# Ledger of designs, part 3: VH-VL binders against Type II restriction enzyme NspV (nspVR)

Target 1, 219 residues: Type II restriction enzyme NspV (nspVR), of Nostoc sp. (p35677)
Amino acid sequence: TILTIEALRTEAAIFSAAESIHPEPLLYGVTDGKAVGTYIEQKFRLYLKEHYEFVQGNSASGIDFPGLLVDVKVTSIRQPQSSCPFKSARQKIFGLGYSLLIFVYDKIDNSTNRTATLNILHTIYVSAERTADFQMTRGIRNILANEGNKDDLIAFMSDRNLPVDEIEAGNVADEILRNPPMQGFLTISNALQWRLQYGRVIERAGQEDGILTVYRNNP

## First folded at step 12 (VH-VL)

Design i4
Fold by OpenDDE, last read:
Structure i4 (fold): chain C 219 residues (1-219), chain A 122 residues (1-122), chain B 107 residues (1-107)
Amino acid sequence: as target 1 above (219 residues)
Amino acid sequence: QVQLVESGGGVVQPGRSLRLSCTASGFTFSDYFMHWVRQAPAKGLEWVAVIWYDGSIKYYADSVKGRFTFSRDNSQDTLYLQLNSLRPEDTAVYYCARHPLRMGPYGAFDIWGQGTMVTVSS
Amino acid sequence: AIRMTQSPSSFSASTGDRVTITCRASQDIRSYVAWYQQKSGKAPKFLIYAASTLQSGVPSRFSGSGSGTDFTLTINSLQSEDFATYYCQQYYSTPFTFGQGTRVEIT
């Protein structure tokens, strides 16, 4: 069976529920968020591999499911953010170019049993067109709604310290006018860090078009 | 065919070192946790160590902690167990075993090597 | 460490017999139990995981049951090739631990 986006989301929900009640002894005492993230990603991938055929991501593709244009992000509820593999100013405006499947977990260690449980609190699917920066896209959309022109957009981007030169700013402005961006819901940091923050997508999942609640666990 | 093959066993004196290897074939090595389990002559099975699929995390039995070092080279599909400060009680057949990463109450060893004998004697 | 206590240590049986081996954990380990078969001079063979799930390729005469602290391996009709030593294992917590083994001998 070929993996589809719908199947991916369905299985993500199943995976989230199952993982939330699984005591893992090999995670006990692990504090490295990257290790935990990799564990979830690896485990989920292998789970899917048992049931579906799909093109697996590699270093060249940069995303976990290149055939579906979906990347998996894993983050702790205590710090709901992750690194962005791509560093482009355009991504703040037009989105990452791929969708995100986000697992938000709370890791609970049990010292008595020497086990750790990854309680998945949220599993969210963010459509590619919604992966842009919230404030950037909101500002742009407001400008457009108020009869903004190319100069206004360029000025706005400049004021926001968008890391683009004058020529690129003009090109981006032209593109915005031709194809206005949809409202993004991520917080994308500046060029120094390029971190994705998921606080807003967590709170608005299921309330906004393109921000889907795949799984929610309220213990 | 899925297979694990141990090597490096032998006879050594107490206090000496030995390095065991386990070569995997027939499966994606980097998808699995790997373990060492040993069995003293005419005795039962004793868990020794585990290493994560990417080698980032390792756990050891208290009986070998500080003396044994577990590592893996995924590019070579090979495990290594460095046995330092060997003691007579370390005498055993050493098995490498595969541990699938699966959902639910999984964590058993589904594939074992044939084992390699380590004898520590003065 | 979690102790796994098998019983009996050894016993004799005949082909066709129903054989039962028990394993008791020193604490609740849910269903995180595996069973292995080991023949003389050979590596252990994986039989059962999750206390009751039969590994692919293992004959259906083998079955596992139990949860919490008490677990059982059953061979419904003992075959000639089943005479061996059997081990239970917990993988609920590190260190992973095995039972002391049960040797099934031919009468």
Scores: ipSAE 0.904, ipTM 0.957, lowest interface PAE 0.5, mean pLDDT 95
Fold by ESMFold2, look of step 13:
Structure i4 (fold): chain C 219 residues (1-219), chain A 122 residues (1-122), chain B 107 residues (1-107)
Amino acid sequence: as target 1 above (219 residues)
Amino acid sequence: QVQLVESGGGVVQPGRSLRLSCTASGFTFSDYFMHWVRQAPAKGLEWVAVIWYDGSIKYYADSVKGRFTFSRDNSQDTLYLQLNSLRPEDTAVYYCARHPLRMGPYGAFDIWGQGTMVTVSS
Amino acid sequence: AIRMTQSPSSFSASTGDRVTITCRASQDIRSYVAWYQQKSGKAPKFLIYAASTLQSGVPSRFSGSGSGTDFTLTINSLQSEDFATYYCQQYYSTPFTFGQGTRVEIT
């Protein structure tokens, strides 16, 4: 069976429910968020391999499901964020170039049994066109709605410290005028790589086109 | 075919060191937790250690903690167990065992090597 | 550490017999139990996991049951190749622990 985005979302919901009740002895006392994230990503991929055919991600592709243009992100509810490779400043305006499947967990250690449970509070699918920066796209869309021109767009990009030179800024402004961006819903900042913050997509899941609730644990 | 092969066992005096290896073939080695389990002559099975699929995290039985060191090299599909300060009670057949990463209670030691014998005597 | 206690330690049986081996855990381990068969001089062979799920390639005369603290391995109609030592194991918490073993011998 060929993995589709619809099946991916359905299986992510099943996986999220199962993980939320599984006591894992090998995670007890693990404080490294990267280790927890890799555990979920690996386990989910292996679960899917039992039932589906798909192109698996590698270091060169940079995303987990290159055949679907989906990347998996795993983050704690305490500070829901991830790092993401910088490809281009245009990503803050037009999106990452792929969709996101985001698992948001709360890790609960049980000292009596010496186990840990990864309680998945949210699983969210963000379509590629919604992965741009919220403030950058809101400002640009406002400029366009108020009959802004190329000069206004370049000034805005400069005011927001978009990491482009003036030639690149001009080219981006021309593209915006030809192909206005959709409203993005991430908060994206630069910390050597993009830092993606997920607070808004957690809040808006199920309320915006392209920001889908896949799973929600309602305690 | 799926296979685990241990090596490096031998006869050594107390206080000496020995290094065991386990070579994997026929499966994606980096997808699995790996374990060492030992069995003294004519005795039962005793769990020794586990290592995460990427080598990042390790747990040891109290009887060997501080003396044994578990590592893996995923580029060579090989496990290593360094046995330091050996004692007569460490005399056993040492097995490596594969532990799949699966949902719920569905992962256990599904593949074992044939073992390598370590004898610690004066 | 979670103690796993097997019963009996050994018994004699004939081909065709029904054999039952019990294993008790010192605490609730849900269904995180495996069973292994070991013949003299050989590595353990994986039989059952999740208390009751039979590993592929294991004859259907083997079955497992139980949850919580009490678990059983049953061999229906014992065959000549089934004379061996059997171990239960918990994988609920580290250190992972085994029962002391049950030897099934020819009468």
Scores: ipSAE 0.773, ipTM 0.890, lowest interface PAE 0.9, mean pLDDT 92

## First folded at step 13 (VH-VL; from i4 with heavy chain Y106S G107Y)

Design j5
Fold by OpenDDE, look of step 13:
Structure j5 (fold): chain C 219 residues (1-219), chain A 122 residues (1-122), chain B 107 residues (1-107)
Amino acid sequence: as target 1 above (219 residues)
Amino acid sequence: QVQLVESGGGVVQPGRSLRLSCTASGFTFSDYFMHWVRQAPAKGLEWVAVIWYDGSIKYYADSVKGRFTFSRDNSQDTLYLQLNSLRPEDTAVYYCARHPLRMGPSYAFDIWGQGTMVTVSS
Amino acid sequence: AIRMTQSPSSFSASTGDRVTITCRASQDIRSYVAWYQQKSGKAPKFLIYAASTLQSGVPSRFSGSGSGTDFTLTINSLQSEDFATYYCQQYYSTPFTFGQGTRVEIT
């Protein structure tokens, strides 16, 4: 059976529920968020591999499901963000170019049993068109709504310190005018590295088009 | 053909070291947790150590902590167990076993090697 | 560490017999129990996982049951090739531990 986006979301929900009640002894005491994230990604991928055929991601593709243009992100509820292989400033405006399947977990260690449980609190699907930066796209859309022109857009991008030169800013502005971006719901920031922040998508899941609640654990 | 093949066993004196290897074939090695389990002559099975699929996390039995080191090279589909400060009680057949990462009360050790004998004696 | 107490240590049986081996955990381990068969001079063979799920390729005469602390391996009709030593294992918590083993001998 070939993996589809719908199947992916369905299985993600099933996986989330199952994982949330699974005591894992090999996670006990693990504090490395990267390790925990990789565990969930690996486990989910292998789960799918048992039931579906799909093109697996690699270092070259940069996303987990290149055939579906979906990347899996795993983040703790305590700090709902992850690294982003930022390619272009255009991604802040027009989106990452692929969809995100986000697992939000809370890890709970049981010292008595020496096990750890990854309580999946949220599983969210963010459509590619909604993966742009929230404030950037909102600002752009507001400018356009107020009869903004190319100069206004360039000025806005400059004020926001978008990492583009003057020529590229002009090109981006032209593209915006031709194809205005949809409202994004991520926060794309650069601290030590480019990061995706998911606080808003967690909050807005199920309330906005393109931000789908795949799974929610309601205690 | 899914297979695990251990090697590196031998006879050594107490305090000496050995390095065991386990070579995997017939499956995607990096998808599995891997374990070492040993069995002393005419005795039962004793869990020794586990290593994550990417080698990032390791756990050891108390009986071998500080003396044994578990590692893996996924590019070579090979496990390694460095046995230091060997004791007579370490004498056993050493097995490598794979452990699938699956949902639920998942698989345990579904594939085992043939084992390699380690003898520690004066 | 979680102790797995396996019983009996050994017994004799005949082909066609119904054989039962028990394993008791020192604490609740849910269904995280596996059973293995080991023949003399050979590596253990995987039989059952999750306490009651039969591994692919294992004859249906083998079955497992139990949850929590008490577990059972049953061979419904013992065959000549089933004479071996059997081990239970918990993989609920580290260190993973095995029962002492049960040797099934031919009468």
Scores: ipSAE 0.888, ipTM 0.945, lowest interface PAE 0.6, mean pLDDT 95
Fold by OpenDDE, fold request of step 14:
Structure j5 (fold): chain C 219 residues (1-219), chain A 122 residues (1-122), chain B 107 residues (1-107)
Amino acid sequence: as target 1 above (219 residues)
Amino acid sequence: QVQLVESGGGVVQPGRSLRLSCTASGFTFSDYFMHWVRQAPAKGLEWVAVIWYDGSIKYYADSVKGRFTFSRDNSQDTLYLQLNSLRPEDTAVYYCARHPLRMGPSYAFDIWGQGTMVTVSS
Amino acid sequence: AIRMTQSPSSFSASTGDRVTITCRASQDIRSYVAWYQQKSGKAPKFLIYAASTLQSGVPSRFSGSGSGTDFTLTINSLQSEDFATYYCQQYYSTPFTFGQGTRVEIT
C-alpha cells in the first residue's frame, strides 16, 4: 500500500495514542532532546514501513517524506521548537515549501519502574502554505492591504533584518506583489541557527485552515 | 538471509582484555537496537548491554559497568564489545541479539548470533 | 532489577503431552515478556513476544499467556523436537532479565 498524506495523518494519530501509553526502558534518564526526537521519528518511520511503501528521506533530501513533501518535527511541550536549516530567507515569507507533521511530547520518567513514557500531547499537520513566519507575513499582508508598494515592502523587510541584500530584497518585493504570501503560523528566527517555533501552531491547531489537529491528548 | 555472526572469543587470563565483534547481514542494521547476552557454562542467560540504533545511548548490566564498552559501526554493520579487566565469572558464550524498535510491547530479541566463547582462567 | 522466577527448573514429559511453564515477575511488567527456546549447544530461538504473540514461523502448538506478574508458556502437544530449555524474559525495564530456565526432558 502506497503511503498518502491522509494515511500519514491517520497513522500519526494511532502512533501518538499508542506511544503515549508505552513505557520505554531505553529512554529512562535520557535528557537529550535530540535523542528523544530521533527516537520518535525513527519509531514512527519504522511503523509506517511495516504497512506502507514510500520514498524515505535522507540527509540529501532534507525531509522525511520527500514523496509527500512532508517533514516530521518532534518537540517537547516544554520548549516547542526545533532547529531547521533554511535554504533561503524567502522561506520566512513564502513558506518552507513542504508540510510539517509535528509531534509534541512530554517526557515522563518513572523512577520506580525505570521507564520513560513519551506522552504525546499534540500531533499537528501544518500545510506548506502555512509554514511561513507569522509576523513577517502578517506585516506584509497588512502593507498590501494599505496600498503598500515595492518601497514599503523593501523597507519593512529591512526593518525586520531579513538576511538578504538590496538586490534580493527588490526581487522578493516584486514576487510579493505578484503573489502575496498566505498568513504563516510559525515563528521563524535566525539566531545562532534557524529555528522553528510551534507555540502558535499548537494554539491554533483546528482553528485555522491548513493547521490540522491530528491528535490531541486531553488531560 | 538475516544473520548475526559473533567473533573474537578466546582464552585469556584474569585482568586481560578481549574485543568481541558481531557482524550483521540481511537487514538494515541501523534500524535496530542491539544487545549482548552471555551464558556461562551450564547456566542461564544474562543480559549484558544494549546500544541504540545510532550508538548514541548505551546501557550496561551492573556486573560489567566500568569494564565493558559497547560500540557499533553502522557503516560496517558491526557491533563491538570491548572486554576489559576480565574476571573468571565473565567466562561465557557471548551472543549478540537484534531488538526491533516497534510499537507497544513489540518484539524483544528476535534474532541471535551463534555466540562466541570467552574463557577467563589463570 | 526485576526478578523473573521461572518454574519448574526441569521436568520430564512425553510426546503428545500438554506442557506448561510459568514465570513470575517481581513486579508488574504488563505484557513485556518474551519466551525463548534453546537447544543444547545452540543459540536461543525467539518464540513469543508481548506475552502472548507468537513469532512468525513458530508452530501453533506454542502459546503464551499472562499479564502483570504471572506468565505462562504452553506447548499444547509436545513434539520430539521440543525437548529443550526454555527461558522467559522481561524487557519492561533495564536491566533486562531472564528466568532461570526450564529444561524439558524426554521421559
Scores: ipSAE 0.899, ipTM 0.951, lowest interface PAE 0.5, mean pLDDT 95
Fold by ESMFold2, fold request of step 14:
Structure j5 (fold): chain C 219 residues (1-219), chain A 122 residues (1-122), chain B 107 residues (1-107)
Amino acid sequence: as target 1 above (219 residues)
Amino acid sequence: QVQLVESGGGVVQPGRSLRLSCTASGFTFSDYFMHWVRQAPAKGLEWVAVIWYDGSIKYYADSVKGRFTFSRDNSQDTLYLQLNSLRPEDTAVYYCARHPLRMGPSYAFDIWGQGTMVTVSS
Amino acid sequence: AIRMTQSPSSFSASTGDRVTITCRASQDIRSYVAWYQQKSGKAPKFLIYAASTLQSGVPSRFSGSGSGTDFTLTINSLQSEDFATYYCQQYYSTPFTFGQGTRVEIT
């Protein structure tokens, strides 16, 4: 069976429910969020590999499901953020170029039993067109609605410290005028790579087109 | 053919060191947790250590903590167990064992090596 | 550490007999139990995980049951190749621990 985005979302919901039910002995005392994230990603990938055919990600492709243009992100509810590779400043305006499947967990250790439980609280699918920065896209859309022109767009990008030179800023401004961006729902900042913050997509899941609730642990 | 092959056992005096190896074949080594389990002569099984599939995290039994060091080289599909400050009670056959990472609570040591004998005596 | 207490220590039986081996955990470990068979001079062979699920290729005469603290391995009709030592193991928390073993011997 060939993996589709619909199947991926369905399986992510099943996985999220199953992994929230039982103790995880090998996660006890693990405080490194990267290790917890990789553990969840690895379990999910191996589960899918058992049932589906798909192109697997690697270091060269940079995303987990390159055939679907989906990347998996795993983050703690206590600090819901991730890093991703910087490719272009355009990503803050037009999106990352791929969709996100986000697992949001709350890991709870039980020191009496020396076990851990991963409580997947949210699993969210963010369509590629919604992965742009919220404030950048809101500001640009407001500028266009208020009779803004190329000069206004360039000034706004400069005021927000978008990492572009003057030539690239002009090219981006021309592109915005031809193809106004959709409202993005991430918060994106630069900390050596893009820092993606997921607070808004957690809040808005199920309430916005392209921000889908895949799983939620409690009502 | 899925296989694990241990090596590096031998006879040593107390306080000395040995390095055990376990070479894997026939499966994607980096998908699995790996363990060492030992068995003293005419005795039962004792879990020794586990290492995560990427080598990032390790747990040790209290009886060996601080003396044994577990590592893996996923580029060569090989495990290593460094046995330092060996004691007579460390005398055992040492097995490496494969531990699948699966959805749900079901774990087991599904594949074992043949074992390598470590004898600590004067 | 979680203690696994196995009973009996040894058992004499004939082919065709029904053999039951008990394993008790010192605390609730849900169904995080595996069973292994070991013949003299050989590595342990995996039989059962999750207390009751047979590994692929294990004869159906083997079965496991239990949850919480009390677990059993049953061989419904003992065969000549089943004379061996059997171990239970918990994998609920590290350190993972084994029962002391039950030796099933020919009468």
Scores: ipSAE 0.695, ipTM 0.847, lowest interface PAE 1.3, mean pLDDT 91
Fold by OpenDDE, fold request of step 14:
Structure j5 (fold): chain C 219 residues (1-219), chain A 122 residues (1-122), chain B 107 residues (1-107)
Amino acid sequence: as target 1 above (219 residues)
Amino acid sequence: QVQLVESGGGVVQPGRSLRLSCTASGFTFSDYFMHWVRQAPAKGLEWVAVIWYDGSIKYYADSVKGRFTFSRDNSQDTLYLQLNSLRPEDTAVYYCARHPLRMGPSYAFDIWGQGTMVTVSS
Amino acid sequence: AIRMTQSPSSFSASTGDRVTITCRASQDIRSYVAWYQQKSGKAPKFLIYAASTLQSGVPSRFSGSGSGTDFTLTINSLQSEDFATYYCQQYYSTPFTFGQGTRVEIT
């Protein structure tokens, strides 16, 4: 069976529920968030491989499910952030070009049993069109709503210190005017070494188009 | 064919070192946790160590902690167990075993090598 | 460490017999139990996982049951090739531990 986006989301929910009640001895005492994230990603991928055929991501593809244009992100509820996926100013404005499947977990260690449980609190699907930066797109959309022109957009981008030269800024502005970006819901934190913040998507999941609640566990 | 092949066993004196290897074939090596399990002559099975699929995390039995070092080279589909400060009680057949990462409960140790004998004696 | 107490240590049986081996955990380990068969001079062979799930390729005469602390391996009709030593294992917590083993001998 070929993996589809719908199947991916469905299975993500099932996976999330199952993982939330699984005591994993090999996670006990692990504090490295990267290791935990990789664990979830690896486990989920392997789970899917048991049931579906799909093109797996690699270092070259840069995303986990290149055939579906979906990347998996894993973050702790205690610090709902990850490395910045944005590689260009355009991505900050128009989106990453791929969707995000986000697992938000709370890791609970049981010292008595020497096990760790990754309680998945949120599993969220963010459509590609909603993966742009929230403030950037909101600002742009406001400018457009206020009869902003190319100069206004360029000025805005300049004020936000987007890493674009004058020519590119002009090109981006033209693109914005032709095809205004949708409101993004991701946030880049410059103060935190350009980390991606998921607080908004967690909060808005199920309330905004393109921000889907795949799984929610309210303990 | 899925296979694990251990090597590096031998006879050594106490305090000496050995390095065991386990070569995997027939499956995606980097998808699996790997373990070492040993069995002393005419005795039962004893878990020795585990290493994560990417080698990032390792756990050891108390009996070998500080003396044994588990590593893996996924590019070579090979496990390594460095046995230092060997003791007579370390005498055993050493098995490497595959441990799938699956939704719990997992598959445990589904594939074993044939083992390599380590003898520590004066 | 979690202790896995396996019983009996050994017994004799005949072909066609129904054989049961038990393993008791020192604490609740849910269903994180596996069973292995080991023939003389050979590596252990994986039989059962999750306490009751038969590994692919293992004859259906083998079955596992139990949850929590008490677990059982059953061979419904013992075959000549089944005479071996069997081990239970918990993989609920590190260190992973095995039972002492049960040697099934031919009468």
Scores: ipSAE 0.899, ipTM 0.952, lowest interface PAE 0.5, mean pLDDT 95

Design j5
Fold by ESMFold2, fold request of step 14:
Structure j5 (fold): chain C 219 residues (1-219), chain A 122 residues (1-122), chain B 107 residues (1-107)
Amino acid sequence: as target 1 above (219 residues)
Amino acid sequence: QVQLVESGGGVVQPGRSLRLSCTASGFTFSDYFMHWVRQAPAKGLEWVAVIWYDGSIKYYADSVKGRFTFSRDNSQDTLYLQLNSLRPEDTAVYYCARHPLRMGPSYAFDIWGQGTMVTVSS
Amino acid sequence: AIRMTQSPSSFSASTGDRVTITCRASQDIRSYVAWYQQKSGKAPKFLIYAASTLQSGVPSRFSGSGSGTDFTLTINSLQSEDFATYYCQQYYSTPFTFGQGTRVEIT
């Protein structure tokens, strides 16, 4: 059976429910969020391989499900954020170029049994067009709604410190006028990599087209 | 096709060291937790250690903690167990075992090697 | 560490007999129990995980049951190839531990 996005979402819900009640001795005392993230990503991928055919991610593709253009993100409810590679400043406006499947966990360690349980509080699917930055896309959409021009767009991008030079800013502004962006719902800040913050996506899941509640534990 | 092969066993005096290896074939080695389990002659099974699929995290039985070191080389599909300060009670057949990372009720040790004998005697 | 206590230590039986092996954990381990078969001079063979789920290729005459602290391996109609030592194992908490074994012998 070929993996589809619909099947991916259904299986993510089943996986989330199962993991929320699984005491894992091999996670006890693990405080490294990268290790927890890799555990869930690896476990979910291997679960899917048992039942489905799909192209697996690798270093070259940079995402977990390149055939579906979906990447898996795993984050703690305590500070729901991830990093991802910076590819282009355009990503803050037009989206990452792929969809996100986000597992949001609360890790509960039991010192008596030396186990940890990853209680999945939210599992959310964010379509690629909604993965752009909220404030950047809101500002751009307001400029377009008020019939703003290329110079208005360039000034806004400069005011928001979009990491582009003058020539690239002009090219991006032309692209915005040609292909107006949808409202994005991530908060994306720049460092050595993009830092994606998921607080708004967690709040809005099920309330916006393209931001789907896949699983929720005590919403 | 799927196979685990241990090596490096032998007869050594107390206080000496050995390095055991386990070579995997026929499966994607980096997808699995790996374990060492030992069995003293005519005795039951004793879990020794586990290593995460990427080598990042390791747990040891109290009987070997501080003396044994577990590592893996995913580029060579090989496990290593360094046995230091060996004692007569470490005398056993040492097995490597594969532990799948699976949803929910995880598998236990689904594939075992045939073992390598370590004898610690004067 | 969680102790796993098997009974009996040995079991004499004939082909066709129903064999029952019990394993008791020193604490609640839910269903995180596996069973293994080991013939003399051979590595253990994986039979059952999650207390009751048969590994692929294991004959249906084998079954497992139990939850919490008490677990049972049953061989419903013993065959000549089933004479071996059987071990239970918990994988609920490190250190992982095995029962002391149950030897199933020909009468």
Scores: ipSAE 0.755, ipTM 0.880, lowest interface PAE 1.0, mean pLDDT 91
Fold by ESMFold2, fold request of step 14:
Structure j5 (fold): chain C 219 residues (1-219), chain A 122 residues (1-122), chain B 107 residues (1-107)
Amino acid sequence: as target 1 above (219 residues)
Amino acid sequence: QVQLVESGGGVVQPGRSLRLSCTASGFTFSDYFMHWVRQAPAKGLEWVAVIWYDGSIKYYADSVKGRFTFSRDNSQDTLYLQLNSLRPEDTAVYYCARHPLRMGPSYAFDIWGQGTMVTVSS
Amino acid sequence: AIRMTQSPSSFSASTGDRVTITCRASQDIRSYVAWYQQKSGKAPKFLIYAASTLQSGVPSRFSGSGSGTDFTLTINSLQSEDFATYYCQQYYSTPFTFGQGTRVEIT
């Protein structure tokens, strides 16, 4: 069976429920968020590999499901964020170029049994066109709604410290006028890598087109 | 085709060291947790250590903690167990074992090597 | 560490007999139990995981049951090739531990 985005989301929900009740001795005492993230990503990929055909990610592709243009992110509920390779400043305006499947966990260690459970509180699918920065896209959409022109867009990019030179800023502004961006829902910080913050997508999952609740573990 | 082969066993005096190796073939080595399990002559099985699929995290039995060091080289599909400060009670056949990372109740050790003998005596 | 206590330690039976080996954990380990067969001079062979799930290629005369603290391995019709020592193992918590073994001798 060929893996589709629909099946990916369905399987992510099943996986999230199963992980939330699985006591894992090999995670006990692990405090490194990267190790927890890799554990979930590996386990989910291996689960899917047993049932589906798909192109697997590698260091060159930079995303977990390159055939679907989906990357998996695993983050703690305490500080729901990830890093992401910088490809272009355009990503803050038009999106990452791929969709996100985000597992948000609360890690519960049991010292009596020496096990840890990754309680998945949210699993969220963010379509590629929604992965742009919220404030950047809101500001741009407001400028366009208020008869903004190329000069206004370039000034806004400068005021927000978008990491572009004057030539690139002009090209991006022309692209915005030709193809106005959709409202994005991430918070993306300027850094050596993008820092993606997920607080808003957690809050608004199921309430916005392209920000889908895949799984939710509530009382 | 799936195979684990241990090597490096031998006869040594107490207080000395050995390095055991386990070479994997026929599967994607970096997808698996790997373990060492030992069996003293005419005795049962004793778990020794586990290493994560990427080598980042390791756990040891109390009987070997501080004396044994587990590592892996995923580019050569090989496990290593450094046995320092060997004692007569470390005398055993040492097996490497494969542990799948799978959803649900995790599997146990589905593939074992045939073992390498370590004898510690004066 | 979680103790796994097997009984009996040794067992004699005839071909065709139904053999039952029990394993008790010192605490609730859900169904995180595996069973292994070991013949003299050989590595253990994986039979059962998750207390009751038969590994591919294992004859259907083998079965496992139990959850919590009490587990059993059953051989419904003992064959001559089933002469071996059998071990239960918990993989719920590190250190992973084995029962002391049950030697099945065919009379």
Scores: ipSAE 0.790, ipTM 0.899, lowest interface PAE 0.8, mean pLDDT 92

